# VH-VL binders against Exosome complex component rrp40 (rrp40), part 3

Target 1, 240 residues: Exosome complex component rrp40 (rrp40), of Schizosaccharomyces pombe (o13903)
Amino acid sequence: MAEVEEKGLLSYYFPGERIPDSIISQDGSIRLGPGLVFQKKDREEEIVVSKAGRLHQTGKNAMLIDSRTKRYIPATNDQVIGQIISRFAEGYRVDIGSAHIAQLNALAFENVTRKSRPNLNVGSLVYARVSLADRDMEPELECFDATTGKAAGYGELKNGYMITGLSLSHCRKLILPKNTLLQTLGSYIPFEIAVGMNGRVWVNSENLSTTVLICTAIRNCEFMSDEEQIKYCKDLIKKL

## First folded at step 20 (VH-VL; from w1 with heavy chain S54R, light chain S93D)

Design x4
Fold by ESMFold2, fold request of step 22:
Structure x4 (fold): chain C 240 residues (1-240), chain A 120 residues (1-120), chain B 106 residues (1-106)
Amino acid sequence: as target 1 above (240 residues)
Amino acid sequence: DVQLVQSGAEVKKPGASVKVSCKASGYTFTSYYMHWVRQAPGQGLEWIGYINPRGGYTDYADSVKGRFTITTDKSTSTAYMELSSLRSEDTATYYCARKYIGSGQYFDYWGQGTTVTVSS
Amino acid sequence: DIVLTQSPATLSLSPGERATLSCRASQSVSYMNWYQQKPGKAPKRWIYDASYRATGVPARFSGSGSGTDYSLTINSLEAEDAATYYCQQYSSDPLTFGGGTKVEIK
């Protein structure tokens, strides 16, 4: 039986955390890769995490911690893009790239009731605000403005294309009013955009090839000056 | 040790209100939904509502909506239900039950139950 | 609302017999659970996610099913198994229970 509070494979672990026995194979010798160590506790050996990262199984009885992917650290009022992992009666579990999977209550949308609640599928993307951030617990999300209760652009992101791995500083610049890159692109191409502080950016336009071109421009322009961004965008538009 | 300990039995007249407590111990209170389920004498189980103690979200069954309120006190790890405008059909044993916010879609621990009797 | 229909309402069987309890949902369900309740006591976790036994549940209990049809089987009935068993769906709001199957020992 799985324990209700147990972390699993591909969950994010911090140094000092114990790997639950339910994940550990009981058949044969256990091989530990980087980020895991055996540690004595009460005359028994225990597997503990020595480096922050995600737990991966690399074979029968073999595990390691993958520390190469930086995790998003939730902060209250951050805007994030999440992906629905599972659906339950109370709502959704949502991957936002943080150590813990986030929760989105089924009623955390503008003007919903039990009868009119949204029906989000596994794999769908949502634009949401972090309503509760606690390093030791699953973050909570809401798809409405905290003050007004209005959707304010939050909710399901239909169609489009998402890129990941953008730096926080880049995402902060993209959210600014009058962002040079987005204004330049927007003067030539109609598109929608959502920017998450978790390093995720979603774009939607009339077709996939244009959408991917916009996403490529966003990724490539991080360190360009405003003048360089304008020139780069104009050159890209000529390729259409 | 995980425990959910509920307040004692109540006898009420129609039109009154009742407040039932459910004191949690042995776990992180804010990691679990708290649900309320009632059972009329000789009848089956009826879900009536829940609260997420972290964000305060609640939802209630149609049978009690408008008359039913669930609250929590995080400092004492206690959930409360309050049912107003009591009717004879509200006579039941009321249970609190927890469900982990993460995986495992079932009620793993239940309170001992609180009998509420509504009679003239 | 998803209606859960349990049958039979009552099973009266002798020790050692096989008991089969049925739970049929009005719509497909992803998460079906079972609870045991003895008279005067709170329900107790029994089977979760259709087929997994909760800690402490004897091996003679098994659960099966998917979609709309679920069952709980007691392979060799014992006196302590006398109780009412409820199925419950946790997949869709509102959460609903079946009407229960009372298992009695002759």
Scores: ipSAE 0.000, ipTM 0.531, lowest interface PAE 11.1, mean pLDDT 83
Fold by OpenDDE, fold request of step 22:
Structure x4 (fold): chain C 240 residues (1-240), chain A 120 residues (1-120), chain B 106 residues (1-106)
Amino acid sequence: as target 1 above (240 residues)
Amino acid sequence: DVQLVQSGAEVKKPGASVKVSCKASGYTFTSYYMHWVRQAPGQGLEWIGYINPRGGYTDYADSVKGRFTITTDKSTSTAYMELSSLRSEDTATYYCARKYIGSGQYFDYWGQGTTVTVSS
Amino acid sequence: DIVLTQSPATLSLSPGERATLSCRASQSVSYMNWYQQKPGKAPKRWIYDASYRATGVPARFSGSGSGTDYSLTINSLEAEDAATYYCQQYSSDPLTFGGGTKVEIK
């Protein structure tokens, strides 16, 4: 009997498949993103996949199915959002949406000491810079600016929500100093944002509702004009 | 995989010069210092110097200062050490070893070593 | 310069025995590292930051210490553990190594 290996994070799922309990946090309420639904079976609630794709943890107790198959091609000095998929003595294996799993050294942080070394868990999100990119090698990541050695925003992304599957073009627009969408949103709701060149964006705000709202706006406004974005945001905020 | 591959053994006369190379692969060359450590026959390890490939900054042990020069070629991810004014006491196996530019004060990878023999 | 003194210089023990290697620094150091070197081979990182085992290092190896006194312990020696072990500091310039402890297995 072929031992069916239990699927975990980053595993590919088909519609109708159940998410294993081993992956589901038992601490607090779980939030389901796209591609996942609650199904009640025999008085038990199960998380079931509704869309084919890979399972991602997008925040604390938050998961989604990413149905986009386009892989990020790492490039040196790209800022990326990664998810810790495993840990070892020297560091972490990090999913950045590329063909290869990236490596993040435990020491690849600003001014870390034995006591202050980041202790990242499996599923944790990290904002990092690609320090090594080769198609035939595992990418390497660093959580500091290459020039200054400072954190410069790199590091663990605690709380918040991660958007996946954004176009690279959209991400490039989001990192511009003057972004109408982000400025507009920021005028209503204070929030933190990390934009990865790997099609991932992380957002954190005062509460889950506002975070989700911002994420929704970011996802939906990709092809909107500035005027449309402003209008959209105004309308969206009214729903709060 | 990380690799540090050094040049072959050298035999030189006192007063001569030799240049040893250390080719790095499997990692971001500029994210690590390249240190050099030597070991005389039957003796312990002696640190002799290092270079930061990003800026080219170097430092040397007093025992070799003014005689040894460490350089890098980023385009080939290769570190070099030129040993000049060689002395008999410079007879040793020379190792390149990388040290991360961030935290951690240790060498995680070493070259296979280059034996330099100085004899009359 | 920080001088690292390792003791004993040579340690001859039988398989299964416990080995304790000492490294004493002339000044306080933040962390101590240990390298294993076998004859004709390059040193290998073995213990780093006083107490962390490098990848591939068996669990029978452990490191401890702080300040000026550090030790490497091998619980239940195996034949493959025969090597010279060097301690190293880089808390202060210049980087320095201990004189090494040669572990021989009877």
Scores: ipSAE 0.023, ipTM 0.544, lowest interface PAE 5.9, mean pLDDT 89
Fold by ESMFold2, look of step 20:
Structure x4 (fold): chain C 240 residues (1-240), chain A 120 residues (1-120), chain B 106 residues (1-106)
Amino acid sequence: as target 1 above (240 residues)
Amino acid sequence: DVQLVQSGAEVKKPGASVKVSCKASGYTFTSYYMHWVRQAPGQGLEWIGYINPRGGYTDYADSVKGRFTITTDKSTSTAYMELSSLRSEDTATYYCARKYIGSGQYFDYWGQGTTVTVSS
Amino acid sequence: DIVLTQSPATLSLSPGERATLSCRASQSVSYMNWYQQKPGKAPKRWIYDASYRATGVPARFSGSGSGTDYSLTINSLEAEDAATYYCQQYSSDPLTFGGGTKVEIK
């Protein structure tokens, strides 16, 4: 079915968009932080976004646009989700959200031969490990465990759905053994998940609507208690 | 000035090994793949392998696989090829050629070539 | 393996004539390069990414093409252009070269 979300503070806005009156308190003077300006339209004053970002409420009648978009800083052995942007003879150039485009060697897969190479197209998603991090040079990626040479879950991520912009602390919680949210969701629905330390999470399940529900739960539950997460999951599952 | 200077010509008997050096200067050695391409007398160009000096990845053509090894020495900015169990079919001029690790998929500089002659 | 077929094998023309060298790939490629090689010398980068001239390549050289069909054109042939020209694909492993087109001046 159609996705319905409560529209409130923390939604993403683009320059030129108007902040709805439903978000604005009527209980006093309004204070605007960075990214918001007052603008006259038909002799009425309205609040307009001046730079892209997420709307945050900083007080009762105070708000701003949070446009702090940090680039991912590669660290050796981080798991990341990347998107193929081009292919060449030695391998692939991969966007991982870092300052430099990363590289993935065509042989950096389990037991690859010239005939058995994965065929990754532009736009394909890949789950990989940072094998070499260097702030002055392009990072390098591998789709195998460094010790065993086995795929270990790395490789092309087919189908599914990816969400982005998750905090590093959230991603670290998601990869912990026995994560309450994922364990609870898993008790109701079979699904696959890949968590990148670059703020990207990929989920695949039986169908897209279920996959989107799982992704929504992941995004919304960062600061919930275990009990809140369990309750939220139960409510979410009732939607299909 | 970018230069790739290769070691001198070699004459070998079948079954021997040969090691050819390619000394790089005038650029950051680890920013470029090093490829090897050979050319038999009167023939065209054949790619035979490469190395990524940062990650150490290598790959080799089927025609030389199992007999061919590419290595580097970062401290001297030098790439090496070694071909063992030489056959008369390995008689060729061997070139090193560099390719920028980033965008730009072509060889921009070549070594002067090293002639390897395998004769009984 | 992607096979590159160059034609003609030999092209013998007078100075001032227009030369056209063809390179056909067995599959579509996204990176096609050309190298010039004179006898006894290493190949030199000549045209890269189908149509861009390397530094120092005279303006009389131009490259074109996409997909499977590529060409290199010399608008007014000069004696110094006598060489063998190789096309090369960089789209997939193994890297492959065409068989070459030898350009001779009558």
Scores: ipSAE 0.268, ipTM 0.668, lowest interface PAE 4.6, mean pLDDT 84
Fold by ESMFold2, fold request of step 22:
Structure x4 (fold): chain C 240 residues (1-240), chain A 120 residues (1-120), chain B 106 residues (1-106)
Amino acid sequence: as target 1 above (240 residues)
Amino acid sequence: DVQLVQSGAEVKKPGASVKVSCKASGYTFTSYYMHWVRQAPGQGLEWIGYINPRGGYTDYADSVKGRFTITTDKSTSTAYMELSSLRSEDTATYYCARKYIGSGQYFDYWGQGTTVTVSS
Amino acid sequence: DIVLTQSPATLSLSPGERATLSCRASQSVSYMNWYQQKPGKAPKRWIYDASYRATGVPARFSGSGSGTDYSLTINSLEAEDAATYYCQQYSSDPLTFGGGTKVEIK
């Protein structure tokens, strides 16, 4: 089953979620801005989100939730990466980071029958296309190309590593056919990639450390020029 | 956007057969099970069965097995229900209905109905 | 088969009155759905998963229940609510409907 990146700074949080210890400073007192509260649980104090939004560090030991960043808004024909949260007889409920949980019909795969339905487990990742986007309804997903009916790379994402919280503009650059970063990395390392317009990117390669290194490169390259990306990739490959 | 349009009313003699069509539009036809339900005049709803349009597999209520055949044509996004050896008790309105895929397992869209009258 | 028993068969009430329609299952079910059907028309999705109103259903309609006992309530009956209401389950094979409750305006 694919691993999902632990949430960090700039990740989207919902009320009730705990802030990971890995991003909490050990250097003195911490100040909480809007959207965060202290809560005592099991002899430990923890920081819990009280307002939906992205986590920002505003000073050495200060954090807040920025609610100006919106959740993913489904659009028809968007490619998305979802995580299965429950299974039913005829399909799945899928988290895609939108206001409503999405639906994925068991029939929405290439060449399926009642007896040969995909058997996706809770927690599995899927690469899918938004087939219905309506603000008042649950989005619908399909794991096949609308014109040909072929899987076309949609379906379960096995193994690998997923990162989240990428901007839409970054994701649009990553799907370009001749993306400089991906072309450069691909010349040195074989890997698979899926890019979701919901700010999620999945990578799989021969081992987890290489996969995480590729994901780090993807996250770090957003504002680099083509020349900077090429140099960055070459320096990164030396670390393998 | 979603629409199910059924073929017109039929008047048949006992012993004949009838084939009712249900043309789907506004969604990916092969992503949803299609069900058939009938309703005799002044009576309640009776479930007939369904088809998986992707693979063509069907299942039927035990009470109606044997005379009903449900099929699809993927190229026209059309489901069909055929009933053979018609009897007067088969006089009813026949509906196609799309199955919602969520936790409710209910019919979210219905065809307008096709009246089949069997009389001698 | 899971038998759904609706009561009463007919409910005749005046406008503004509260109507309560019952649907009892012979075995526990996870999902109960309701349809409204007017004469000469196809059934329409009305209440799904016991208590959720379908799009366009007036707020005066509410659904409740769990296990074997479910109900549909119309808090202030209006003339347009005259119809037959059917409950339905597909928590287990085969899919079954209740016999319907006909709501009439006196």
Scores: ipSAE 0.000, ipTM 0.444, lowest interface PAE 15.6, mean pLDDT 83

Design x4
Fold by OpenDDE, look of step 20:
Structure x4 (fold): chain C 240 residues (1-240), chain A 120 residues (1-120), chain B 106 residues (1-106)
Amino acid sequence: as target 1 above (240 residues)
Amino acid sequence: DVQLVQSGAEVKKPGASVKVSCKASGYTFTSYYMHWVRQAPGQGLEWIGYINPRGGYTDYADSVKGRFTITTDKSTSTAYMELSSLRSEDTATYYCARKYIGSGQYFDYWGQGTTVTVSS
Amino acid sequence: DIVLTQSPATLSLSPGERATLSCRASQSVSYMNWYQQKPGKAPKRWIYDASYRATGVPARFSGSGSGTDYSLTINSLEAEDAATYYCQQYSSDPLTFGGGTKVEIK
């Protein structure tokens, strides 16, 4: 993820500001991440900033506004970590750290029938994808990949520990390939991890001590350089 | 390069014990679970247990519980399996295998195998 | 325990033919791995997470499936493909293997 720098253009944007066409891909294909929305004005479609922050390019045709906020606003196809807060006949109400409680249908799992649906308890953690995000509606979740229909890691998160209150920016960095922090930790300790775009991360390892250590590292390394992260992790691991 | 090198073939009598070694190199030994898989002659693969080299945590298949022990020596990056009260059914090639820590939970590297023959 | 049933037990085909190997799980699994094993050799990782080829695996190999049904396909068999293929799951304890499918080339 790289910050967009263009001569004569602002790198920091406020809500309502238009992204210049010069930054947009010429092939007409663009994926908008957090903080960006399509808006129609005078029969022309433009990209408008919805959150204050710095413009980043995350891919060839992908951009987002990095606001370093901890408040999560659901977006379609976001992976999130939720906690079951209640059960009803057709599914679950799930806290995903947004203004609204999300809904997870009991059938929103891979190869699930009414007879074989998962039986989640209140307090259970789930890794899910936002299938519907509307300002006027409760977010909807699914526990399968939208393209393949496979679980793809979605589902109940058993055991482990959930980190809450991470910045969304930090979570976005954690999901990037070749993340220095996770690679470094992984080089010392085997562990499982689920990263939610909603400021939550779930970690599981062999024992509580190692899990806590990993979680501590994840929480503390947000503003560290790669070199600092490596050093920090090495020092932390010495305590094991 | 990652390598798993196992000890040589063993011939044992029923009731005896056998200890097989698996020396790991080319990676951080304590960062990966080490599994053991056996294969009887002409048969399929059977998982029999694993160890976390860092903490020493182990789990074993029901078929070998009580007779099977996995240990490690961190200083030499070596995993060991010991099977006691040997039976003819324990005759097999035993493999150590490193488990990948990412998605898929597959074995990415295997030892060359150690043949254990239990015969009267 | 999750039981993996592979079929057929033996598959004898000619070079150039298409081979389809099946692996059925007694319960739904999140992913499936495949290993190739030649006589006297250790298994090799071949397909992982249902559909991804391991490094060095030819493009003629493909994997698919979800839930309880998985398959490995060889689009055009070559002599070097003669081996036993095993499916494996670790979605739940204990880790289990299928019984294997032996592919023979006529």
Scores: ipSAE 0.000, ipTM 0.500, lowest interface PAE 14.3, mean pLDDT 88
Fold by OpenDDE, fold request of step 22:
Structure x4 (fold): chain C 240 residues (1-240), chain A 120 residues (1-120), chain B 106 residues (1-106)
Amino acid sequence: as target 1 above (240 residues)
Amino acid sequence: DVQLVQSGAEVKKPGASVKVSCKASGYTFTSYYMHWVRQAPGQGLEWIGYINPRGGYTDYADSVKGRFTITTDKSTSTAYMELSSLRSEDTATYYCARKYIGSGQYFDYWGQGTTVTVSS
Amino acid sequence: DIVLTQSPATLSLSPGERATLSCRASQSVSYMNWYQQKPGKAPKRWIYDASYRATGVPARFSGSGSGTDYSLTINSLEAEDAATYYCQQYSSDPLTFGGGTKVEIK
């Protein structure tokens, strides 16, 4: 599979985004693989992304979106981003991208009582810490720092956008105090970020378009040098 | 042994497109930058661009920016260069070249070259 | 862009003579590299980091220089040394080559 990388073009796409004609025209007639669909807009046919991922060329006239995600293996004290999938009396079931659904107790928050527990909805995102990881058990989550008992950034993630399928190594790099990509981006655009060790990153900024742009940058810069990242960011900002 | 094997000669008309390939072997493809250099007949060497095969980052010379596109296929360890909107001035032998991985800023291996002729 | 000027454009000498090729940069560069190219063939790395010979390069070849001025010297020319030699820098973007010096053996 040939990765489609062109200067000035994004290699990572989100659902609803259009594939640029410049990419399509290179191969003539195109066969759409997974993650791509034809859409008619204003009597014109366009190729749009149906699944988030990286654009790949498969053969002379075939393209697809690669959305392959590696399964996360929970480890104690990992910070993770999860999605609430169900609610029960004592807490929540949370998808953290592992083989097993995690459990988040309703009381596993800072200064929470039975009467003051957070009300999370199905579909809500949560930044949490893995408090229990066992191969034979459902992982357990907490939304406070294990040492201080404070929230320390853990809790519900409101608004923003979540990136999935990042490598663990990339996530580890992103959480470093000095990260060239994040510092460079931050110098131009204010944003919030939560990095999970489960291959998920949450970003929030002033608007959805900017948020998506930042997320795309995070995805695309995984294997770039510091110099490349800086250049990439500068070019990206010009598009805002 | 490290080898860079390029595709065969091409003859195109002005305005057409052509894609040149460079197949790498004998080393970890994603660990080295791949550059492209061209040489017009009887002229010197001109750098035209490069790609980081690991992340796909590219940069181009101003002379070809917007017209040339460098890509890679990791599965086949092959670098590609698409030349679009061809001009007579693009007539040249095109070389892929591996950049040394260390502190040195030189090319340690070269392809055999691909001649692209643009004629009306 | 850093412009590399090579001189002379052509050098015609007899076997056994000494050849000196010059490469001047418009700005200071950290390192200079040299490539040998024979007709119809791809360039070959010849001298790197100003003064180091690549593998297989005869001892009669040497490189020197710093800052903006670099040179490649062939102490005793042999017939096989007939080629065009290019200097190259990548201390700054973009990467650039000199115009080349063609060495001809009489």
Scores: ipSAE 0.026, ipTM 0.538, lowest interface PAE 4.5, mean pLDDT 89

